# Ledger of designs, part 19: miniprotein binders against Guanine nucleotide-releasing factor 2 (C3G)

Target 1, 226 residues: Guanine nucleotide-releasing factor 2 (C3G), of Drosophila melanogaster (Fruit fly) (o77086r1339to1564)
Amino acid sequence: KSLEIAEQMTLLDAELFTKIEIPEVLLFAKDQCEEKSPNLNKFTEHFNKMSYWARSKILRLQDAKEREKHVNKFIKIMKHLRKMNNYNSYLALLSALDSGPIRRLEWQKGITEEVRSFCALIDSSSSFRAYRQALAETNPPCIPYIGLILQDLTFVHVGNQDYLSKGVINFSKRWQQYNIIDNMKRFKKCAYPFRRNERIIRFFDNFKDFMGEEEMWQISEKIKPR
Below, E stands for the ipSAE of ESMFold2; O stands for the ipSAE of OpenDDE; V2 stands for 0.75 times the mean of E and O plus 0.25 times the DockQ between their complexes.

## First folded at step 16 (miniprotein)

Design a1 (from y1 with E67L; at its last look DockQ between E and O 0.89; V2 from the best seeds 0.75)
Fold by OpenDDE base, look of step 16:
Formats: C-alpha cells, sequence, structure tokens
Structure a1 (fold): chain B 226 residues (1-226), chain A 102 residues (1-102)
C-alpha cells in the first residue's frame, strides 16, 4: 500500500510539474507575482496541501499508538518517494513530520531517528548540499523540489544586473540561469511508468481535507501541554 | 578557411539585420520575449566572433542562445513576429553549429 500511495502521489506531482512553464519560474523569481505563474502556483499549493493534509491525518488521531502507526506509514511512503526521485512529495511529507505541531510530540526513538535522517537531505546550514548532490546524480524521471529552484533563480536575479554597461549583457547571469533552467527542463520531459489508481486518487481527494495551522497547534498542545 | 570566414561574415550581417528588425518591434521596454531575443542576438554575435578566432567554445554560446530563444517563444507563443525572428535566429545558430562540426 505504501508503494502504491507513493506512485499515485508521484503521478499527481508529475502532472502538475510538467505544466509549469519556464516563464513562470523566471517571472516569479523577478517579481514574485503569483498571478503571472498559475501553474507554478498550483504546484506549490499542491505541495502545501499535501503537507497540511499529512499533519491533519496524524493530529486527528486521538490514540498515540494510532498516531505512531500513521507516522510510520508516512515514513514508508517517503522511502518509496525517495527511491523514485520524487523530492517534491518527499519534502512535503517531511515538512509535515518535522513541523512544530508534530515534532514536539513524543515519538519512538526510531521515528525521531528516521525523520532526522531525512532532514539531513535538506540541511539548510549547508545550503542544501546533500540535496543538490543527490539531484545532480539523479537520472529522470524525477520531480525536483521547486522551492529551491525558485530560491536559486531569485538569488541569481537579485545578485546580478541584466546589463554590465550600456549594451553589454551580463553573460554570467544568463549562464547561472541556464544551469538552473536546463536542469529543470531535463526533469520536465520524463514520465513515470505508473498506472493511475483511481481509488487511491479519490482517497487523497486533492488533499483538501486539512486543518489550519492554529488548529494544529491547539491539538498538539492538547496532546502534549507546554 | 576563407570560405568559413565569408560565411561567418554573412551570418553576422544577417544577425545585424535581425537586430534592426527586433528594435523596430520593441515598443514595450517590458516585453520579456523581445528582451530575451536581444540577448540571444548578442550571444550569437559573440559566438561568431569566437568562431572567427577559431575558438571551439563558441558552442556554449550557441546553447545559451538557443535556450533564450526557446524561452522567448514560451513568453509569447502567439506572436507571429516573435516566432519569425526566433526561427531566423535558430537558423543562424544551426548554421554556426554546422561550422563548428567541420
Amino acid sequence: as target 1 above (226 residues)
Amino acid sequence: SPEIQDKLRELKERLEQLEKELRELSKDPNDEAIEMLKWAIEMLDQAIQRLQNGDPEAIRLLKLALLWIEIALEFDPNDERIKKLADELERIADELSRILKQ
């Protein structure tokens, strides 16, 4: 079941990721205008929904044993996602497990260790070095973490002028953009060989069944008071 | 070879003509597609210059130009003028690529 769930998550991610046009990521990096990047927004929204959905699935369970069971299931799903190079859903679920409301709860040592090991991939203190290395070694099909692409493009945009002088383009800026975009393009062209499972897709229900952050904190504090 | 040099001069002249056409179309300074085509033109011009000097690294500039041409088309997929210019720039890039393979 965990493999099948991971496959269906990946199919949904792939469908949205392939719709993102290069102009959208460039425009977003430049002006952060969501209206000009509808497919990008839909993809990022999907990521957020999945994370909030996973948090909600855990927090709605009244029994600690059932919560642990669900967390372990998500960990299994994440392992499959990682194997199939779906970094988007992997990180969405990781964001759920590493979220404040979830992380602060008491978990078995094994769960804590697994989550910590997953977090090593996206260690911000190393500027996502482990993730970047993994991505560089990844062959398609792959769904990258779009957040870092946007961050990198934004950094390039802010850090470099379009022109060095009148009529002289900044080639360094264009190459930096090229390297990011070319890598993104490489992954957009590849399809996953998974079959659609409508039962599982219906189970996700577009991940719309989630609670707000405030409610999550309230439940978390009720489970484990400060 | 003199033949290659002559062809490179021809391509440069074509590129200059396209630059003029592009400037005439450039009514909106905020037109991303037009700006990107201007970049592509400059990249191709630099590629030609490098080829004139026998520098094989010109191929990298061709790749760079082709990307920005592609992106320009994606910004304005329904603008036939942009499409025409893009197609002509791609032809120049292809010809330069053929020269590099000789």
Scores: ipSAE 0.808, ipTM 0.916, lowest interface PAE 0.6, mean pLDDT 92
Fold by ESMFold2, look of step 16:
Structure a1 (fold): chain B 226 residues (1-226), chain A 102 residues (1-102)
Amino acid sequence: as target 1 above (226 residues)
Amino acid sequence: SPEIQDKLRELKERLEQLEKELRELSKDPNDEAIEMLKWAIEMLDQAIQRLQNGDPEAIRLLKLALLWIEIALEFDPNDERIKKLADELERIADELSRILKQ
């Protein structure tokens, strides 16, 4: 069942990812204006909703044994997401399992070790080197982590002047943008071969059933007092 | 090859003509599509210069120009004047690509 869940998460990600237009991403990197990037906003909101939805499904369970069962199921789903090159949902779920309210709960050593090993992929040391290497070796279909694309384009915009001198275009800046954009366009073109399963899609309910950060901390502290 | 050098000079003249046309079209200094076409013109000009000297960097410059032409069209898909300029720039890029294959 975990494979089917990963496939349906990936279909939903892909539907939103393919709608993102390159101008939206470039304009967002320039001015951070959500008004000019509606499809990008829906995709990044989807990432956050999936992460909060996963945290909420774990924290709402009153029985510790049930919480461990659900964490193990999310781990299985993440393994499938990694195999199908859906880095975006993989990292949304990893963010959930590694979040403060969840991580601070006492988990079996096996769970803690698996989450730690998954964090190696998104390790920010050396500029996300592990992730970038994995992505470079990835063939379509793939859904990359949008957060890093946005971060990279923002850094290129802020860190490079448009012109080296009067009338002299900074080609290095344009090459850096090219490398990010060209790779994104590569992944937008290839569809996943999965069939839509409406029962599972209805179960997700657009990942909208989640708690806010304050409420999640309150429940986490109720489970394990400070 | 004298034939190739003559063709490159012809392409450079066509590119200069397109630059003049783009300057006449430019109305807003912050227009993204216009700026990207300006970048593409310079990238193609540099690609021609590299080809005249046998420099393989021309291939990279051609790829870079083609991307920015494509993105410019995505920014402003309904402006027929932008489309006209982009189409001619793509034709120049195609001719440069044929020269590279020789």
Scores: ipSAE 0.607, ipTM 0.837, lowest interface PAE 1.3, mean pLDDT 88
ESMFold2 (binder alone), look of step 16: mean pLDDT 82; pTM 0.821

Design a2 (from a1 with D76N N78R; at its last look DockQ between E and O 0.93; V2 from the best seeds 0.77)
Fold by ESMFold2, look of step 16:
Structure a2 (fold): chain B 226 residues (1-226), chain A 102 residues (1-102)
Amino acid sequence: as target 1 above (226 residues)
Amino acid sequence: SPEIQDKLRELKERLEQLEKELRELSKDPNDEAIEMLKWAIEMLDQAIQRLQNGDPEAIRLLKLALLWIEIALEFNPRDERIKKLADELERIADELSRILKQ
């Protein structure tokens, strides 16, 4: 069942990802104006909703044993997401399990060690070296982590002039952008072979049923007082 | 080789004409598609120069030009003047690709 859940999360991600146009990503990297990037905004909002939905599913459970069972289910889903190259949903769920309100609840050592090992993939030290190596070895279909694409394009924009001198195009800047964009376009074109399961999609309910940050902290502190 | 050099001179002349046409379109320096086509023209011009001298960098310049032509069209997909210029640049890139395969 956890495989089918991962497949349906991936279908939802892919639908939003394929609608993102390259001009949106380039304009956002330049000025972060959301008016010019509506499909990108929907994709990033989906990421945040999935993460908060997962946190809420865990925190609403009164019984500690049931919370552990749900965390283990999310871990199984994340393993499937990794195997099908859906890095974006993988990170959304990882951010949920590693969030303050969840992490502080002192899980069994096995759970803590698995979450820590998952964090190694997206470790920001050495410029996300582990993630970049994994992505370089990845063949389509794939949904990459959009946050790093945006960060890389922003750094290329800020760190390089368009022209080296009057009339002299900075080809190094254009090549750096090429490497990022070409890879993104390659992943946008290859569809996942999964079929839609309406009962699972209805269960997700667009990940809209989640608690706010303040409520999540209040529940976390009731479970484990400071 | 002499036939190839003559063909490369023809392509360079076509690029010069397209650059003139593009300048007539460029009124706003913030038109992203026009800037990208300007970049592609220079990338193709340098690809021709590298081919004339047997430099393999021509292959990379051609790939770079083709990407920016494609993105320019995505920025202004309804502008027929931009589409006409982009289509001509793609035709030049196709002819260069055929020369490279030889």
Scores: ipSAE 0.632, ipTM 0.846, lowest interface PAE 1.2, mean pLDDT 88
Fold by OpenDDE base, look of step 16:
Structure a2 (fold): chain B 226 residues (1-226), chain A 102 residues (1-102)
Amino acid sequence: as target 1 above (226 residues)
Amino acid sequence: SPEIQDKLRELKERLEQLEKELRELSKDPNDEAIEMLKWAIEMLDQAIQRLQNGDPEAIRLLKLALLWIEIALEFNPRDERIKKLADELERIADELSRILKQ
């Protein structure tokens, strides 16, 4: 079941990721205007919904043992996602498990260790070095973490002028953009060989069944008072 | 070879003509596609210069140019004028690539 769920998550991610046009990521890096990047926005929303959905699935369970069972299930799904090179859903679920409302709860040592091991991939203190290395070694099919692509493009844009002087193009900027975009393009062209399972897709229901951040905190504090 | 040098000069002239055409189309300074094509033109020009000097690293500039041509087309996929210019730039890039393989 965990493998099948991971496959269907990956199919949904792939469908949205392939629709993102390169102009959208460049425009977003330049002006952060979501209206100019509709497919990018849809993909980002999907990521957020999945994370909130996972948080909600855990927090809605009143029994601690049932919460642990669900977390363990998500961990199994994440392991499959990682093997599939689906970093998007992997990180969406990780964001759920490492979120404040979830992380502050008491978990078995094994769960805490697993989550910690997953967080090592995206250690911000190392500027995502482990993730970057893993991505560089990854062969398609792959769904990258779009957040880092946007961050990198934004950094390149902010840190470099388009022109060095009148009529002199900043080639360094263009190459930095090229390297990021070329890598993204490499992954856009590849399809996953999984078959669509409508039952599981219907189960996700576009991940619309989630609670807001404030409600999550309220439930979390009710489970484990400050 | 003298033949290669002559061809490179021809390509440079074609590129200059395309630059003029692009400037005539450039009514909107904020047109991303037009700006990217300007970049591509400069990249191709630099590639030609490097080839004239026997520098094989010109291939990198061709790859760079081709990407920006592609992206320009994606910005304005319905603009036939942009498409025409892009196609012509790609042809120049292809010809330069052939020269590099000789």
Scores: ipSAE 0.806, ipTM 0.915, lowest interface PAE 0.6, mean pLDDT 92
ESMFold2 (binder alone), look of step 16: mean pLDDT 82; pTM 0.823

Design a3 (from y3 with A58S I59V E67L; at its last look DockQ between E and O 0.91; V2 from the best seeds 0.00; counts 0 for: pae E 2.0 > 1.5)
Fold by OpenDDE base, look of step 16:
Structure a3 (fold): chain B 226 residues (1-226), chain A 108 residues (1-108)
Amino acid sequence: as target 1 above (226 residues)
Amino acid sequence: SPEIQDALERLRQAIDKLEEALRELSKDPNDEAIEMLKWAIEMLDQAIQRLQNGDPESVRLLKLALLWIEIALEFVKRDPNDPLAERIKKLADELERIADELSRILKQ
């Protein structure tokens, strides 16, 4: 069941990821205009919805044992996602488990250790080195974490002039962009060999059933007072 | 070699066609596509210079140029009625062929 859920998450992610056009990521890195990047925006929204959905699924459970059961299920799903190189859904779920409202709750040591181990992949103190290495070693099919692509492109854009002088192109900037975009293109070409399961897709219900950040904190504090 | 000379000539022709496409795009300015084509042309010019010396770096420059042409093409394709899209695509395909041929020749 966890494998099947991971496969369906991956199919949905792949469908949205393949629709992102290269102009969208470049434009967004330049001006951060969501209106000019509709497929990119839809993909980003999907990521956020999935994270909030997962948080909501956990927080709505009144019994601590049931919450642990759901967290363990998400951990199993995440392990499958990681194996199939779906970093998008993997990180969306990780974002849920490592979120303030969830993390502050009392969890079994094993759960805390598992979540910590997953966080090592995206350690920001190391500029996502582990993730970058894993991605470099990954063969398609793969769904990358789009947030880092956007961050890297933005960094290249802000940190480099388009021209060194009048009429002199900054090739370094172009190569840096090339490396990021080429890697993204590589992953867009390959499809996952999974079959669509409408029952599971309906279960997700486009991940629309989530609560807002403030409500999540309120519930969290009710479960475990400060 | 005759093969390198042929490649050089084909690259020069590709540049001429890109410059023509650039002039046409400038009439209805897609600023992003225009700049990217300008970059690609400059990259191709440098590739030609490198290739004249038998430098394998010429192939890398061709691949760089090709990417930016492809990206420019995607910008142009945002207008599905743009007649330049097909021409630019043909140029991209030609450059890919040249890059593949040169990769084979220069590794040898």
Scores: ipSAE 0.652, ipTM 0.853, lowest interface PAE 0.9, mean pLDDT 90
Fold by ESMFold2, look of step 16:
Structure a3 (fold): chain B 226 residues (1-226), chain A 108 residues (1-108)
Amino acid sequence: as target 1 above (226 residues)
Amino acid sequence: SPEIQDALERLRQAIDKLEEALRELSKDPNDEAIEMLKWAIEMLDQAIQRLQNGDPESVRLLKLALLWIEIALEFVKRDPNDPLAERIKKLADELERIADELSRILKQ
């Protein structure tokens, strides 16, 4: 059943991803004005809701055996998300499993090792080299990690002048922006071949049933006192 | 090369049409699209200079200009049937055809 859940998560991500307009990402990189980027905001909120929803599903379980069962199910879902090139949902779930309230609960060594291996993909120490290599080898359909796209566009904007001197366009800046945007457009054009399953979509309920950060920490400390 | 000379003439005509679109756009406040079309015109000028020497960098510059024209089009679209948007779209389509033709003849 984990494959079907991953497919439905990917359909929901794709719906929001395809609605993001290119001007929204460029304007956000320039001035971070949420009013000018409504579809981008919906997509990033979806990422956060999915992550918090997953954390809540684990922490609400009193029984340690049931918590391990759910973590293993999320790991299976993540493996499917990776195979279908949904890096955005993959990272949302990774963020959940690697979050403080979850990670501090002592897990079996197999679970800890798998989460650590998943973190290698998004290792930031070499400018996300592992992720960038994986993405470069990826053919559509794909949902890339939007956070890195936004970070790259922001760095290009703040790190480069629009003009090298009066009237002289900075072509290097334009090419850097081109490469980021062209790759994003390539992924937006290809649809996933999955069929919508309304029962699973209703079960997700837009991932809105989640606890706040403070409540999650309180439950985590109740499970494993300091 | 007669194929290169034909492409040069069509690129010069595209620049003329982009400058006309830019003049019409400047009557309506849309600062992002104006700047992007100015960038595209300069990129096309550079593409022409490179193409005169048969330099395949001309194709790269043409694709760069095409991207910024397409993004500018997204900024000018407020109505799907906007006549200015349709004219810019037709220019983008012609530039894409020129880029495809040049890609084939310059690879040899």
Scores: ipSAE 0.456, ipTM 0.770, lowest interface PAE 2.0, mean pLDDT 87
ESMFold2 (binder alone), look of step 16: mean pLDDT 81; pTM 0.804

Design a4 (from a1 with E32Y; at its last look DockQ between E and O 0.95; V2 from the best seeds 0.75)
Fold by ESMFold2, look of step 16:
Structure a4 (fold): chain B 226 residues (1-226), chain A 102 residues (1-102)
Amino acid sequence: as target 1 above (226 residues)
Amino acid sequence: SPEIQDKLRELKERLEQLEKELRELSKDPNDYAIEMLKWAIEMLDQAIQRLQNGDPEAIRLLKLALLWIEIALEFDPNDERIKKLADELERIADELSRILKQ
């Protein structure tokens, strides 16, 4: 069942990821204008909704044992997402399990250790070295973490002029952009072989059913008072 | 060989003509597609120079040029002037690729 859920999450991600056009990410890296990146915005919104949806599913459960069952279910889903190279949903769910309102609750030591081990993949202290190594070894199909693509393109734009002098093209900037864009285009072109399961898709309900951060903190504080 | 050198001279001249045509189109420095085609022309010119000296870096320059031509088309997919120039540049890149394979 967890495999099917991961497959359906991946289908939804892939549909949105495929629609992102390269001009959108280049323009976003230059001026972060939402109007010029509508498909990118839908993709990043989907990421955030999935994360908040997962947090809400856990926090709404009154019984601690039921919360642990759901966390363990999300961990199983994350393991499947990693195996199918869906880094985007993997990180959305990791963000949920590592969020303040959830992380502060008392969990079995095994759960805490597994979440900590998953965080090693996204460790930012070495410029995401673990993630970059994993991605470099990844063959399509794959849905990469869009946040790092945007961060890299933004750094290249801010750190480099288009021209070194009048009429002299900055080839170094063009090569840096090439390496990021070429990899993204390669992943956009390879489809996942999964078929839609409308029962599961309806269960997700576009991940609309989530609480705001303030409400989640209030529930978390009721479960484990400060 | 002299046959290859003659063919390379014929491509550089075609690039020069396309560059002149592209300059006539561009009155706005913020036209991203036109700027990317200008980049592609310079990349192809550099690829020809490297190929004349037997430098394998020509392969990387061809890949770079083809990417930016593709992105230029994605910026302005409905502009027939951009499409015509991009198609001609792609044909030049294809001819260079054939020379590189021997």
Scores: ipSAE 0.576, ipTM 0.819, lowest interface PAE 1.5, mean pLDDT 88
Fold by OpenDDE base, look of step 16:
Structure a4 (fold): chain B 226 residues (1-226), chain A 102 residues (1-102)
Amino acid sequence: as target 1 above (226 residues)
Amino acid sequence: SPEIQDKLRELKERLEQLEKELRELSKDPNDYAIEMLKWAIEMLDQAIQRLQNGDPEAIRLLKLALLWIEIALEFDPNDERIKKLADELERIADELSRILKQ
């Protein structure tokens, strides 16, 4: 069941990821205008919805034991996602489990250790070094974490001028962009061999059933007062 | 070889002509497709220069140029003029690639 869920998450992610055009990520890196990047925006929104959906699924459960069961289920799903090289959904779910409202709750030691181990992949203190290495060693099919692609492109854009002087192209900037884009392109061309399961897809319901951040905090504080 | 050098000179002249055509198409600095094609032209020009000097690293510049040609087309897929220019640039890149393999 956890494998099937992971497969369907991956199919949905792949459908959205493949629609992202290279101009969209370049434009976003340049001016952060979401209106000019509709497919990118849809993909990012999907990521956020999935994270909020997972948080909501956990927080809506009144029984601590049931919450633990759900967290354990998500952990199993995440393990499958990681094996599938779906870093997008993996990180969306990780973002849910590592979110303030969820993390502050009391969890079994095993859960805390598992979540911590997953966080090691995206350790920001090391500039996502572990993730970058894993991605470099990954063969398609793969769904990368788009947030880092955007961050890297933005960094390249901000840190480099387009021209060194009048009529002189900054080749260094163009190569840095090339390396990022080429890697992204490599993953866009590959399809996952999974079959669509309409029952599970309907269960997700586009991950629209989620509560807002404030409500999540309220519930969290009710479960475990400050 | 002298034959290769002559071909490289011809390709350079073709690039110069394409650059003129691009400049005539748009003077808008916000025309990303045109700007990227201009980048591609410069990359191909540098590739030619490197080839003239017998530098095999010219292949990297070809790859770079091809990417930016592709991206330019994605910025404006419905502009037939851009498509035509892009196709011509790709042909130049292909010819350079053939020279590199010789």
Scores: ipSAE 0.788, ipTM 0.909, lowest interface PAE 0.6, mean pLDDT 92
ESMFold2 (binder alone), look of step 16: mean pLDDT 83; pTM 0.825

Design a5 (from a1 with E42L; at its last look DockQ between E and O 0.88; V2 from the best seeds 0.00; counts 0 for: pae E 2.3 > 1.5)
Fold by ESMFold2, look of step 16:
Structure a5 (fold): chain B 226 residues (1-226), chain A 102 residues (1-102)
Amino acid sequence: as target 1 above (226 residues)
Amino acid sequence: SPEIQDKLRELKERLEQLEKELRELSKDPNDEAIEMLKWAILMLDQAIQRLQNGDPEAIRLLKLALLWIEIALEFDPNDERIKKLADELERIADELSRILKQ
């Protein structure tokens, strides 16, 4: 079951990812304007909803043993997402398990160790070295972490002049942008071979059934008082 | 090869004519598609210079030019003037690619 859930999460992510146009990404990196990046916005909103949906599924359970069962199920789903190279949904679920309201609850050592090992992949130390190495070894199909793509493009734009002098183009900047964009386009071209399962899609209900951050903290503190 | 050098000079002249047409088309200094085609022209010009000196590293410049031509079309997919210039630049890039593989 967990494989099927990962496949359907990946199918939904891929539908939104392929709609993102390269101009949207370049314009967002330049001026952070959401009006010029509508498909990108839908993709990032989907990420946030999935993360909050997962947190809510865990926090709504009154029994500690049931919460542990759900966390272990999400861990199994994440392992499948990693194998199918869906780094974006993997990160959405990881951010849920590593979020303050959930992380502070008392989990078995095995769960804590697995979450910590998953966090190593996206560790920002050494400029996301572990993630970049994993991505470089990844064969399509793949859904990369869009946040890092945006961060890299933003830093290239801010850190480099468009022209070295009047009429002299900065080819180094153009080449840095090429390396990021070419890789993204390569991943956009390759489709996942999964068939849509409407029962599972209806179960997700667009990940809209979630609690706000303040409510999640209140429930977390009720479960484990300070 | 003298034949290759003659072909490269022909392509450089075609590129200069396209640059002139592009400048006549440019009405807005913030037009992203126009700027990207201008970049592609400069990249192709440098690729020709590299090939004239027998430098096979021209392939990196060709890859870069082709990407920016493609992105320019994505910015203005319905502008026939942009499409015409992009198609002509792509033809030049294709001819340079064939020379590189010879």
Scores: ipSAE 0.424, ipTM 0.755, lowest interface PAE 2.3, mean pLDDT 87
Fold by OpenDDE base, look of step 16:
Structure a5 (fold): chain B 226 residues (1-226), chain A 102 residues (1-102)
Amino acid sequence: as target 1 above (226 residues)
Amino acid sequence: SPEIQDKLRELKERLEQLEKELRELSKDPNDEAIEMLKWAILMLDQAIQRLQNGDPEAIRLLKLALLWIEIALEFDPNDERIKKLADELERIADELSRILKQ
């Protein structure tokens, strides 16, 4: 069941990821205008919804044992997602488990250790080194974490002028962009060999059933007072 | 070879003509597609210069140019003018690639 869920998450992610056009990521890196990047926005929204959905699924459970069971299920799903190179959903779920409202709750040592181990992949202190290395070693099909692509492109844009002088293009900037875009393109062309399961897709219901951040904190504090 | 040098000169002249045409097409500095095609032209020009000097690393500039031509087309897929220019630039890139393989 966890594998099947991971497969369906991956199918949904892939459908959205493949629709993102290169101009969208470049434009977003340049001016952060969401209106010019509709497919990118849909993909980002999907990521956020999935994370909030997962948080909500956990926090709505009244029994601690049930919450642990659900977290363990998400951990199993995440392991499958990682194996199938779906970093998008993997990180969406990780962001849920590592979120303030959930992380502050009392969990079994094993859960805490597993979540910590997953966080090592995206350690910001190392500029996502582990993730970058994993991605470099990854063969398609793969759904990358789009946030880092956008961050990298933004960094390249801000840090470099288009021209060094009149008529002299900044080749360094163009190559840095090339490397990022080429890698993204490589993953866009590959499909996952999974079959659509409508039951599971319906279960997700586009991940629309989630509560807001404030409500999540309220529930969290009710479960475990400050 | 003298023949290769002559061909490279011809290709450079074609690029110069395309640059002129491109400048005439759009005066809007915010036209992303046009700007990217300008970059592609500069990249191809540098590729030619490197080839004239016998530098095989010109192939990298061709790859770079081709990417930006592709992206330009994606910005304005329905602009026939961009398409025409892009096609011509790709032809130049292909010819340069053939020279590199010789």
Scores: ipSAE 0.790, ipTM 0.909, lowest interface PAE 0.6, mean pLDDT 92
ESMFold2 (binder alone), look of step 16: mean pLDDT 83; pTM 0.828

